VH-VL binders against TBC1 domain family member 23 (TBC1D23). Designs and how they scored, part 1

Every score and structure here is a prediction.

Target 1, 182 residues: TBC1 domain family member 23 (TBC1D23), of Gallus gallus (Chicken) (q5f415r38to219)
Amino acid sequence: QLPADLRAKVWKIALNVVGKGDSLASWDGCLDLPEQSIIHKDCQELIDRLSVPEDEKSVLLLDIESVITFYCKSRNVKYSSCLGWIHLLRPLVHLRLPRSDLYNCFYAIMNKYIPRDCFLKGRPFHLFRLLLQYHEPELCSFLDTKKMTPDSYALNWLGSLFSYYCSTEVTQAIWDGYLQQA
Structure headers, positions and changes below count from the first letter of each chain, unless a header shows other numbers; Kabat numbers aren't used for antibody chains.
F, E and O stand for the ipSAE by ESMFold2-Fast, ESMFold2 and OpenDDE, each averaged over both directions (binder to target, target to binder). V2 = 0.75 x the mean of E and O + 0.25 x the DockQ between their complexes.
Where letters were taken out, [cut] stands.
Atom coordinates printed by the task and the answers are left out, and those that the model quotes come from them; centres of patches stay.

## First folded at step 6 (VH-VL; framework fv_praluzatamab)

Design q0 (from pr9 with light chain N33L)
Fold by ESMFold2-Fast, scan of step 6:
Structure q0 (fold): chain C 182 residues (1-182), chain A 121 residues (1-121), chain B 112 residues (1-112)
Amino acid sequence: as target 1 above (182 residues)
Amino acid sequence: QITLKESGPTLVKPTQTLTLTCTFSGFSLSTSGVGVGWIRQPPGKALEWLANIYWDDDKHYSPSLKSRLTITKDTSKNQVVLTITNVDPVDTATYYCARIRDYGDYVFDYWGQGTLVTVSS
Amino acid sequence: DIVMTQSPLSLPVTPGEPASISCRSSQSLLHSLGYNYLYWYLQKPGQSPQLLIYLGSNRASGVPDRFSGSGSGTDFTLKISRVEAEDVGVYYCMQGTHWPYTFGQGTKLEIK
């Protein structure tokens, strides 16, 4: 487990975003995608769950909505709630990063870690399994008892890196171990 | 404006080490998401992926060839080098390097001209 | 490793007629992020491969609109609405969802 004050620095190093520029610097800031209302709703639901001062929520909401909107525009991809991207943002939002670092971390996760099968077959998958066992042993025991293969249940968690199924603190502890090894 | 070019020996003897260099222009391996891969094609056969290297020095290798392959980069020189140890006649192929514009989506969007390497005694 | 199977292996076509190439994967290429990491490349005689289609259905820069890609999961198709002489060559599909990247065996398109 990493101290909270060091987590942001360690994750930025692990995701190789230290020293990267502001990818959104030249962006016009327009939140005008056809699916923008869905993006806004999902971001608002995430922010409403945070135990932060009300005067900080509007800034955080704009940051995460900007991250998703810019990612969709720059990658020429369509947003859908079922893709689980909001759940990937949850652990990152808790780090309280500047928007540029938030985007760079999100981009690295989306494009380097999540699309690859290494989570299911290689060393990263074994590390995730061990960390999940350490933090959620009852869930692991239940899944093992039902003879569910790790690949079977991991597929449902890959797009969220366990954030859908675990508390923020547990998810961040899992990412601490994984990102240090990945 | 984006170009890649392969260079190296055209004839190598069995058991020797083959070293190929990819020199490129019009993009940088300091840009997040960018990578360069190596693909080969034996005469009259299909394409076979060998290895990738990315802006952050992350490396991926074909599992069947991993023990024989080394990929490195020199970002300041715009070069990527592939080394293959203990070559044999089945390694005879045209070797290509190609750009990965963005990790995961634009894979091998620009290719070099290819260099034919013959492994023969 | 994921096996990519193309059909047909040889495709003779009359200029102006449509052409269709199939690509099947041994496992689903649909990722949890909603993408099929499937690519189509054309290798013209004596030339390097060139990217035609990325992420299953997106046309690469400079590729004519007569080329289109479709499919999801395990079954993918490349279509040429009106074949022209310059389309002659070997077409390859490639998957990037699972490591290692694997290519199909190729489909040779020839003018009759």
Scores: ipSAE 0.007, ipTM 0.510, lowest interface PAE 10.7, mean pLDDT 79

Design q1 (from q0 with light chain L33F)
Fold by ESMFold2-Fast, scan of step 6:
Structure q1 (fold): chain C 182 residues (1-182), chain A 121 residues (1-121), chain B 112 residues (1-112)
Amino acid sequence: as target 1 above (182 residues)
Amino acid sequence: QITLKESGPTLVKPTQTLTLTCTFSGFSLSTSGVGVGWIRQPPGKALEWLANIYWDDDKHYSPSLKSRLTITKDTSKNQVVLTITNVDPVDTATYYCARIRDYGDYVFDYWGQGTLVTVSS
Amino acid sequence: DIVMTQSPLSLPVTPGEPASISCRSSQSLLHSFGYNYLYWYLQKPGQSPQLLIYLGSNRASGVPDRFSGSGSGTDFTLKISRVEAEDVGVYYCMQGTHWPYTFGQGTKLEIK
């Protein structure tokens, strides 16, 4: 397994956020959306599951809540638990990134790897690759060694492997994206 | 400042190959989430999307024209090239190139001035 | 292919009055992550199109507050709260949820 700081560097390179500025620099930090209580609850539930010192949990909670709130405000999108964003944030939180890098990585995941048409661009299989790398790096290395591109295992793996390596909610969200565009 | 400019022949004969170049400044196709698309507009008619190319060299084409279209990029020159084979008078149009950014949050946020291409004998 | 239908196709307005343009898609443009990949463009006479609204309701940089976009799924609206002379041109909606990208027929806004 890679040390946490080296994993963070690898993911930042993969998501192409190295050298990106602080997207939240001019934001006032107001957590005042109509759905803020739902955002707070979902973020709190994620943080409560992490094995981090109790004194670090409040800072991390504020960081992820800020990321979601700023994303919603800047994109004029309403938050809902069923969108599954908490499950996408979970792997990123383990990288222990500064808030600006966390936002940039989340933004890249949401916009590069969560596809409008997965079958044409292959982006959800890139997301699957990142999730596999986080949870099962040895399997990822094996697939790379065999020259198994995302396209070569495509739909045959989606249903079984996402269910194995992702939460039910993440798997459902990914499948919802595919089915909506099919 | 973001600028895009189309260049190519203004008159081509039926059956020939049309090659158009988009030269841009103020952004790079090495940046993740960035792409350039081609759109055309026949005189007095609506806009029609032709093709996109992205930072990772991913390419998409209008299905009705796909067999005739090729899109390529030269990231070091800040250029995107569109080629249309076997042109016909119905291909007479103003051709535009335009930028895509932030992984498709913004589609065609800046456009070139357009270049009118007439296909006639 | 997704068909984009605009209404009206011709819209004469008196300066200072509001204007509204409708755009309907043959299939839902709402992505499962909550985005409507719908865009509004303005093409002024003799000029290139310019982006007005992205992702259904977000105003592009430099676009005046009098422009707003709304809607979700298959029904979308572009509103101009008080029309000015410089707003004359052809307005197009475009969908980016499904390949290929498709434009509406265009709505020509003219000053009476």
Scores: ipSAE 0.005, ipTM 0.495, lowest interface PAE 11.6, mean pLDDT 78

Design q11 (from q0 with light chain H31D Y35W)
Fold by ESMFold2-Fast, scan of step 6:
Structure q11 (fold): chain C 182 residues (1-182), chain A 121 residues (1-121), chain B 112 residues (1-112)
Amino acid sequence: as target 1 above (182 residues)
Amino acid sequence: QITLKESGPTLVKPTQTLTLTCTFSGFSLSTSGVGVGWIRQPPGKALEWLANIYWDDDKHYSPSLKSRLTITKDTSKNQVVLTITNVDPVDTATYYCARIRDYGDYVFDYWGQGTLVTVSS
Amino acid sequence: DIVMTQSPLSLPVTPGEPASISCRSSQSLLDSLGWNYLYWYLQKPGQSPQLLIYLGSNRASGVPDRFSGSGSGTDFTLKISRVEAEDVGVYYCMQGTHWPYTFGQGTKLEIK
């Protein structure tokens, strides 16, 4: 198996966040969005499923809730459970990254790699393999056996994921954004 | 184009502190995913890894030597420094520095010429 | 620590003949993503080591196609299809899967 140390570094490189600053360093920590109760509930459900001591869960909960809240405030976007962000955060939380790295990885997934760079050959393939392997290791193994490249299915995989958890309008907006960049 | 060169004392007495400097050109430790490591080779023996430092100042040390090793960088000078405390004759070796690229895809793809350090009194 | 074992330790070869070097690790170097963190280096007499193969089977820049790496998990092989005089030196395998990085004991390739 890949050692945890190397895995965290591979993810940071794949998401191009090595050496990025701590955007939350000067943030006041206010968890006061109109939809904060939904954010809290979704984060709490994720943390409650983790196999860690109960006293560590409160720190992890605060970290992921802060990440989502700061992202929403910084990007002026509204949170909704149907956006599926919890599914993207889950593998990152299991890496036990510091809050600054957690935010930088989440930001990269949301703003750089999903709509802009996820279909480029090279480092984005590692990102898709990491996410796919974490969520669906049997499927990832099957695709490797058939010599299928991540690039050949990445577009359809992301589309299916967002369609499953979001409305058609939201899914279409994501693809429109990507196509405009291409 | 890419070059690394080790410098430091060639003769050191037991119990002293050895300081080695790696000066490089053709790349920068401000580049994401780049690092520099130190490897040594006692006369007639195999290679032994000592320590790595990366552009984000992440550091790793050989566990058997960790208490005696310190690795630092000066990005503006294109230098990486390795310090070994309380040297012993068994530390006599040729010391190399080498580049790491793409955070483990390419490990030690370019090496310095090496500097022989003899520990004796 | 992961122990890397090379075989043979001494390899006399006639120019133009093939050569093969084995490297075995005490633990698997294969990660869950399918990567083998195994590297091959050549140290020519009086020179610094140079990278030949990275991640098990990928040839480093400038390395002739007569060199190839293969294997997975704990058993790896470096092959030279037609040995040339310039290939003389000591070959080392190294694992980068776990800290500390560890090298094999080296295989000395000599011309007969």
Scores: ipSAE 0.000, ipTM 0.461, lowest interface PAE 14.4, mean pLDDT 77

Design q12 (from q0 with light chain N36T Y37W)
Fold by ESMFold2-Fast, scan of step 6:
Structure q12 (fold): chain C 182 residues (1-182), chain A 121 residues (1-121), chain B 112 residues (1-112)
Amino acid sequence: as target 1 above (182 residues)
Amino acid sequence: QITLKESGPTLVKPTQTLTLTCTFSGFSLSTSGVGVGWIRQPPGKALEWLANIYWDDDKHYSPSLKSRLTITKDTSKNQVVLTITNVDPVDTATYYCARIRDYGDYVFDYWGQGTLVTVSS
Amino acid sequence: DIVMTQSPLSLPVTPGEPASISCRSSQSLLHSLGYTWLYWYLQKPGQSPQLLIYLGSNRASGVPDRFSGSGSGTDFTLKISRVEAEDVGVYYCMQGTHWPYTFGQGTKLEIK
């Protein structure tokens, strides 16, 4: 498997964020969206489940909350817990990226590697799903049973494929395969 | 400078196959998130989406026309080709190709000049 | 397929006055990712369409600040704060949230 340090470098290359600028450099840092309390709660719940030193949790919480808030402001979209963005951030947070790289990776996943019409098609992640099936066949079976409602399937597909049910180590191993071969 | 240009026959007979080529410059279909779509406009009518193709060769077709449509790309030539089989007079329209800069965001941000195709006997 | 309905179909406007065009979708355009894939295009006489607004309310590059998009769910509006002669043409809304992409029937903006 990939060493932890190498994983960050490999994912940054695969997501095409090496050498990208800091999109948050001119941002005022204001966490003042109408739905900010929901963003804060979801980020806090993610951080509480991480095995990080207690003294690092507040900085990490601020980083992920900043990423979500800036993304919402810059893209003019409203946040909701049901969007599942927290589950996409979990594997990235474990890479210990600077905030600018964290944002760039999150942006790339949201806008380039998770095609928005994929939630309608369900096929562009064929390779990712095959890797999941090889490593986590029970999760693949669960995803199949969740196709009864498209909305439920889309959220469970996004969340499950991007760490809803998997441990961080397993999710990162699956992403290693996907990003290297996609 | 981003440009797209449609080319193909201006007159086709009913039952024939229509092939249109979009040649573009200023961007590449090897770039993640980028795509090219085809849209048509019959004289005096609204715009109608036909098909999209993306950097990863993912393809989308209008459901009502899917059996008649084929979209392909040649990334090295900066070309996207649309084929419509078994044409009839109702397919008379100006055909446009347009860029999708990032399919999570910018859809049809630059358009070709359009090519009028008349289907008649 | 999602039906996009525009009103009015014809909009005569005096130069310098504001103009407003409505677009309604038969289903909500709010995707589970939090995005609204609603677009506005302008087709000037004899020209190709050009993008004005993407994702409901964002102005495309080079589009004057007098154009703004707003709305959510099923009801959307394109506003021009002060109409200029160069704004003449047919305006189309388009949705990309649901397959297939569908356009409204168009609104022709004319100078009085």
Scores: ipSAE 0.005, ipTM 0.484, lowest interface PAE 12.0, mean pLDDT 78

Design q13 (from q0 with heavy chain Y103W)
Fold by ESMFold2-Fast, scan of step 6:
Structure q13 (fold): chain C 182 residues (1-182), chain A 121 residues (1-121), chain B 112 residues (1-112)
Amino acid sequence: as target 1 above (182 residues)
Amino acid sequence: QITLKESGPTLVKPTQTLTLTCTFSGFSLSTSGVGVGWIRQPPGKALEWLANIYWDDDKHYSPSLKSRLTITKDTSKNQVVLTITNVDPVDTATYYCARIRDWGDYVFDYWGQGTLVTVSS
Amino acid sequence: DIVMTQSPLSLPVTPGEPASISCRSSQSLLHSLGYNYLYWYLQKPGQSPQLLIYLGSNRASGVPDRFSGSGSGTDFTLKISRVEAEDVGVYYCMQGTHWPYTFGQGTKLEIK
C-alpha cells in the first residue's frame, strides 16, 4: 500500500501532470450550465460523504463543482449523474490536491487512462477484475452469482474505475496498479 | 510524418482468399492506445468498417463479415495484414487502412491512399 | 447495429455561403465517460477520407476554423461557416460508441 502523501506524488507523475499549467486560471468561474443544479447536488453529496473538516467543505465543494463544470464547457459535453464522474473524483479529492492538479488528474484519467477502445473491448475490465479478485474475492463471487451483463459492469465499473463499488483504500490500490502500467 | 500504404492484388477470382497488407511509418503499434483499422468502399457506395487491431494484439471484426476476416500485425515490420476468405463480386471495393490513437479519442486520423480490389471471374 | 442517418444527401452551396449537415443515430452515442464518440470525415474527389472532427465537436489538426461540430446523444451537426471551393466532396459521420463502427450514407457537397 502507498502512504497517502506518496500516493499523491506517484499519481501526479503517472498521470503526467507535474509541471502542467492551470487550465482554469483564465476561466471566469461561471457555474451556469443548464444541468448545473444536478452537478451541484452530486458534488454536495460527495462532500457530505467524505470525512472532511466542516470549515473546508465549502472550498472543496467549489473546487470539485468547478472541475466538472469547466470540463463540460471545455469538452462540450453534457453532465449526467449516470456518467459516474463523482465516483472518479472521490479518490482524487481524498488526495487533497490544489484545484489545478485536481482538474489535470481528472482530465488525464478521463481522456488517457480510461481507454475508450479498451473499455469497449473489455481488457481493462479483465485486469481490474483480477485486482478485485485479489482484494475483494467475495464481491467478485457475488457479481458472478448475479450474472451481470457485460455492458452493465463495463459501463459502470470502468467508467468509475470501481470507485462506486469499493472503499477509497481499495479503489486507490487498484488505481496504483493501473496507473503504474499505463 | 505519418504515412500508411495498402498493398495486395488488384484482381481476385470468386472463392479465393484476398490478402491485403498495410505498411506504415511515423508511429508504432508498440505504443499504448494505438491501433490500425481497415475500411472499404465499394464503387459509388458509402464507407464500411471491417476490422481493428490494437497495440495489445486485441482484435475486433465487423459481425456480418467476422467468419471471413482475419487481422494480424507484425509490430517490428510496421505492418498490419487483413485476410478475407471466399471472396465474391460484392467484395469489390477500395480498401483503406487507417490509424487509431490515444485509446480511441482519435479514430482514423490518418488514412492510406487505398487500393482498389476487383473480384471478377 | 447503430444506424447513422445523414441529411441532406446532396448539398449544393454557393461559395461564401454557410452549409449545415445533420447526422442522427438510432441510439444515444453519449458514453458513460461523458463523450459522444462521433467523428466527421471529408472525402474529396479521388482522395482518401480525412478526419475533420473528433469526439463530436473537436477540430482535427490542420482543419480550418470554418468547420465546427456540435450535438449530443442522437443528434449531431457539422457546420461550415463560409464554404470554399476546396470543401467539395462527400462528408461522412461515424459512430464509435458501440461495436461495430458504423458510417452514415454520406452527404455530397457541391459548388453551384
Scores: ipSAE 0.000, ipTM 0.502, lowest interface PAE 11.9, mean pLDDT 79

Design q14 (from q0 with heavy chain Y103F D105E)
Fold by ESMFold2-Fast, scan of step 6:
Structure q14 (fold): chain C 182 residues (1-182), chain A 121 residues (1-121), chain B 112 residues (1-112)
Amino acid sequence: as target 1 above (182 residues)
Amino acid sequence: QITLKESGPTLVKPTQTLTLTCTFSGFSLSTSGVGVGWIRQPPGKALEWLANIYWDDDKHYSPSLKSRLTITKDTSKNQVVLTITNVDPVDTATYYCARIRDFGEYVFDYWGQGTLVTVSS
Amino acid sequence: DIVMTQSPLSLPVTPGEPASISCRSSQSLLHSLGYNYLYWYLQKPGQSPQLLIYLGSNRASGVPDRFSGSGSGTDFTLKISRVEAEDVGVYYCMQGTHWPYTFGQGTKLEIK
């Protein structure tokens, strides 16, 4: 319901990335991880399911693959499809952000908000509420109508999501539903 | 070379406001993922975290001290300032500033030399 | 707040012998991405603390390979394979998974 431009601005403010520098500016751009073929395949599958003009797909693919590869290299972590990162990228990719904003938003979700205090009320609950509103606005409205506090459903959400980060099928099914009605 | 140095008064009276400045070189708070924190150590006691400030002006404070603490930065001067109001003799400690980088992957990888602040009448 | 408990608090070691320090947290430090935000610092007499280990098991730049960190969740260990005279000081663990950051009490390593 929100125009993409306005949504992008609101989410950048919520994720505290307005005015951030380009973390990838000093990076050599090499896509040479041992698991690079898996990263490429997962990114390609995401792009193939988006309603993006064909002439823009290659640029967007390179952007999301660069985001994941740089994140893995800078944090010294190994990529695996079961981590479900591709599903966290979906809402951000749909906003069509510049690569630097895409990385900063992804990093904020992964490192500053979700992992640090994920089972406590505060910023993680706010981020999951924003994700829920974007993904399932009718469900979010229903929960509000029943006066269910974010704490009462978000703890189960976070617990389920973290157990399902190694289950891409569940998170993918949720996003497939949203994309079909968009 | 990375260098941080704390400065401020060495002696303050109870109820006064203590202002400490961290001046650094070899890195910038304009760099994404970089921050500076303040840690103190009372004589013969353990380290205690006080506050962090990041490149994006995001701030975090120790909850027990939050009402008395203010952290600010001047990116162009490479300075971070910590203010503590209504000081008490229990605030007597060596105060350190230290760098955070890569969005918190490295926490306090370089420290200043520390400055001893004594709170007494 | 997360309570960090170190043991032993005093560790006398003969030079050339191994040393081991334990750090336990009151709550899990493992976040959903598989990392423990656990850090080890050394404070030599009269000096500022210096970073030894970041994210539980990674050696900081310039730290000798005789230092190693291990553990996950609530139970962490710092090991020194062969203690040298220059290793004397107070060792601190710190958690950064949850706000506020909290330090252990410190372990004083002394030469016998």
Scores: ipSAE 0.005, ipTM 0.488, lowest interface PAE 12.8, mean pLDDT 78

Design q15 (from q0 with heavy chain Y106W)
Fold by ESMFold2-Fast, scan of step 6:
Structure q15 (fold): chain C 182 residues (1-182), chain A 121 residues (1-121), chain B 112 residues (1-112)
Amino acid sequence: as target 1 above (182 residues)
Amino acid sequence: QITLKESGPTLVKPTQTLTLTCTFSGFSLSTSGVGVGWIRQPPGKALEWLANIYWDDDKHYSPSLKSRLTITKDTSKNQVVLTITNVDPVDTATYYCARIRDYGDWVFDYWGQGTLVTVSS
Amino acid sequence: DIVMTQSPLSLPVTPGEPASISCRSSQSLLHSLGYNYLYWYLQKPGQSPQLLIYLGSNRASGVPDRFSGSGSGTDFTLKISRVEAEDVGVYYCMQGTHWPYTFGQGTKLEIK
């Protein structure tokens, strides 16, 4: 199990974001997407579940909303709640990273570690499953029983890297093992 | 200007190993997110994807051909090499290499001119 | 493997008229990343393929605005608003959502 300080450093190294600049430095900060109200609502729901002082919640909310909005604008993609991105941000938010590091980590996960279908059938899926069995054996049994297809997994499960269904501590422990191996 | 060029033998005998080299300029495989893929086209037929390699040496292969394919890179020389073992006349095709700009987001945006490889006795 | 089916396979068009090519996938191409990994390529006679459309609907650099891509999930369309002589060639769709990458069988656009 990794201490929080070490976890942030290990994940940044594994995601290859050490030494990267501030990707948002030239961005105008406008939260003006057609779907902005949905982004705001989802971010607010995540922040409301955090055990942090009320005066810190507004800064964290702005950070995660900025990350999603900038990602959508820079990548030319539409946001939808069903994509599960908010759940992926949850373990990253707990690391209390500067906004630029938060974005760089999110970008790396989105563009490298959430692959097409090879993740569910390849070695990365088997590694995740072994780590998940160690921490959440009942969940693994449930998935086996339902005989879910890769498409069924991908929609909410893989896109969140299990962060929706597992506690933050368990999710972070799974990511620790996965990022060290993958 | 971004350019890619394929090179290798134009005639290969059945059962031999085919080695193709892609030499490129105007970009580097040291740049995060960048990759190079190989695609082939048998005469008069559709395009078929073979393999990709990325800046971090991540490799993907066509499952049907994986046992016969090896893709490698030499970042300092701006080269990507594809090897195909135990070639058969059905491997006769024009072989292309092409750039991947950002890890699967902008796929095959620039292509080489292609090199025709004939597998025959 | 995901099967990509193009129609029509042969498309004779009078210059100045519009053209439309369909591409259908056996499974949804909408990924959890929020977009369809669907690409359109044009191979002019005797030339290498060139990228026309990336991620379903975005025009590649240097591609005329008479070309447009649309669709989501399993049904995609490439449209040419006014066909010109230089547009002759074979058009291919490709999916990158699921491994392995797979191409359609191609649509040959010819001038009447």
Scores: ipSAE 0.006, ipTM 0.512, lowest interface PAE 10.9, mean pLDDT 78

Design q16 (from q0 with heavy chain G104S Y106F)
Fold by ESMFold2-Fast, scan of step 6:
Structure q16 (fold): chain C 182 residues (1-182), chain A 121 residues (1-121), chain B 112 residues (1-112)
Amino acid sequence: as target 1 above (182 residues)
Amino acid sequence: QITLKESGPTLVKPTQTLTLTCTFSGFSLSTSGVGVGWIRQPPGKALEWLANIYWDDDKHYSPSLKSRLTITKDTSKNQVVLTITNVDPVDTATYYCARIRDYSDFVFDYWGQGTLVTVSS
Amino acid sequence: DIVMTQSPLSLPVTPGEPASISCRSSQSLLHSLGYNYLYWYLQKPGQSPQLLIYLGSNRASGVPDRFSGSGSGTDFTLKISRVEAEDVGVYYCMQGTHWPYTFGQGTKLEIK
């Protein structure tokens, strides 16, 4: 397991974001997408579930909403709650990164590390299965006992890098192993 | 310039094993993220995906044909080989190999010229 | 398996006129990454397929801007703003969101 105080540094190195510029520097900061109310609602729900001092919540909310809005604008994709992006941001928010690093890490996760082939029997599933066994042997044993195929449970789990179904601590431990192997 | 070219027998008898080789240039399977796939097209029919192989030797097969397919690579020779066991006349098709630009966005961006394989006695 | 249905199957077009091809999937192609893993390929007579559009709406390198892709989820469209003689061939859509990967049945574009 990685020492807690080194996790942010290790993840930034693994995601190749060290030395990257501020991608949002030229952005006008406008939160004006047609689906902006949905983005705001989802971000607010995430912040409300965090054990964070009340005076820090407004800044974190703005950072998360900015990350999603800028990603949508720059990548020309539309936001929907069913995409599960909030769950990917949760482990990253706990690292207490500046907004620029938060965006760069989110972008790397979205475009390099979340497997498009989470529906396939490939390397991403094999690696996640191995990491799950190491960090959550009880859950892994349960899935094996029920004869659940990787295809049946990996569809949503891999697409969110386990962040939807696992606690923040478990998700971070799984990402520690995954990022070091990828 | 990226090029791929398929080679192998043009006539194969039923029950035999078909071996096709894809030889490519302008890219390497040592490059992270890159792959090569095989797609076939029976005469007058639609395209059908068969198998992919990636830089790290990760392999994916069409489920309906998986028991008959094997895909391998030789990175130093810039070659990918597909074998199909126990061929049947329905395997008659033009076989293409194509480059997969990157593992994450999965796109067949360059295709070989194709090789027509006829399965008959 | 995901069924990809193209319409029309045959499309005769006068040069200079617009053309539109529809592709529908039996399940949503929108992935958690925010992308539709949908691709458009053109197979000219006697030639190999060539990439036109990737991830729903992005033009491949060297593809003229008269080609455009649009859509999300289960309904996708390929448009050609002004058809040229060189555009003759069979157009295929392909999905990469769900295992196994599947192609549409093809749309034959002919010059009249």
Scores: ipSAE 0.000, ipTM 0.504, lowest interface PAE 11.7, mean pLDDT 79

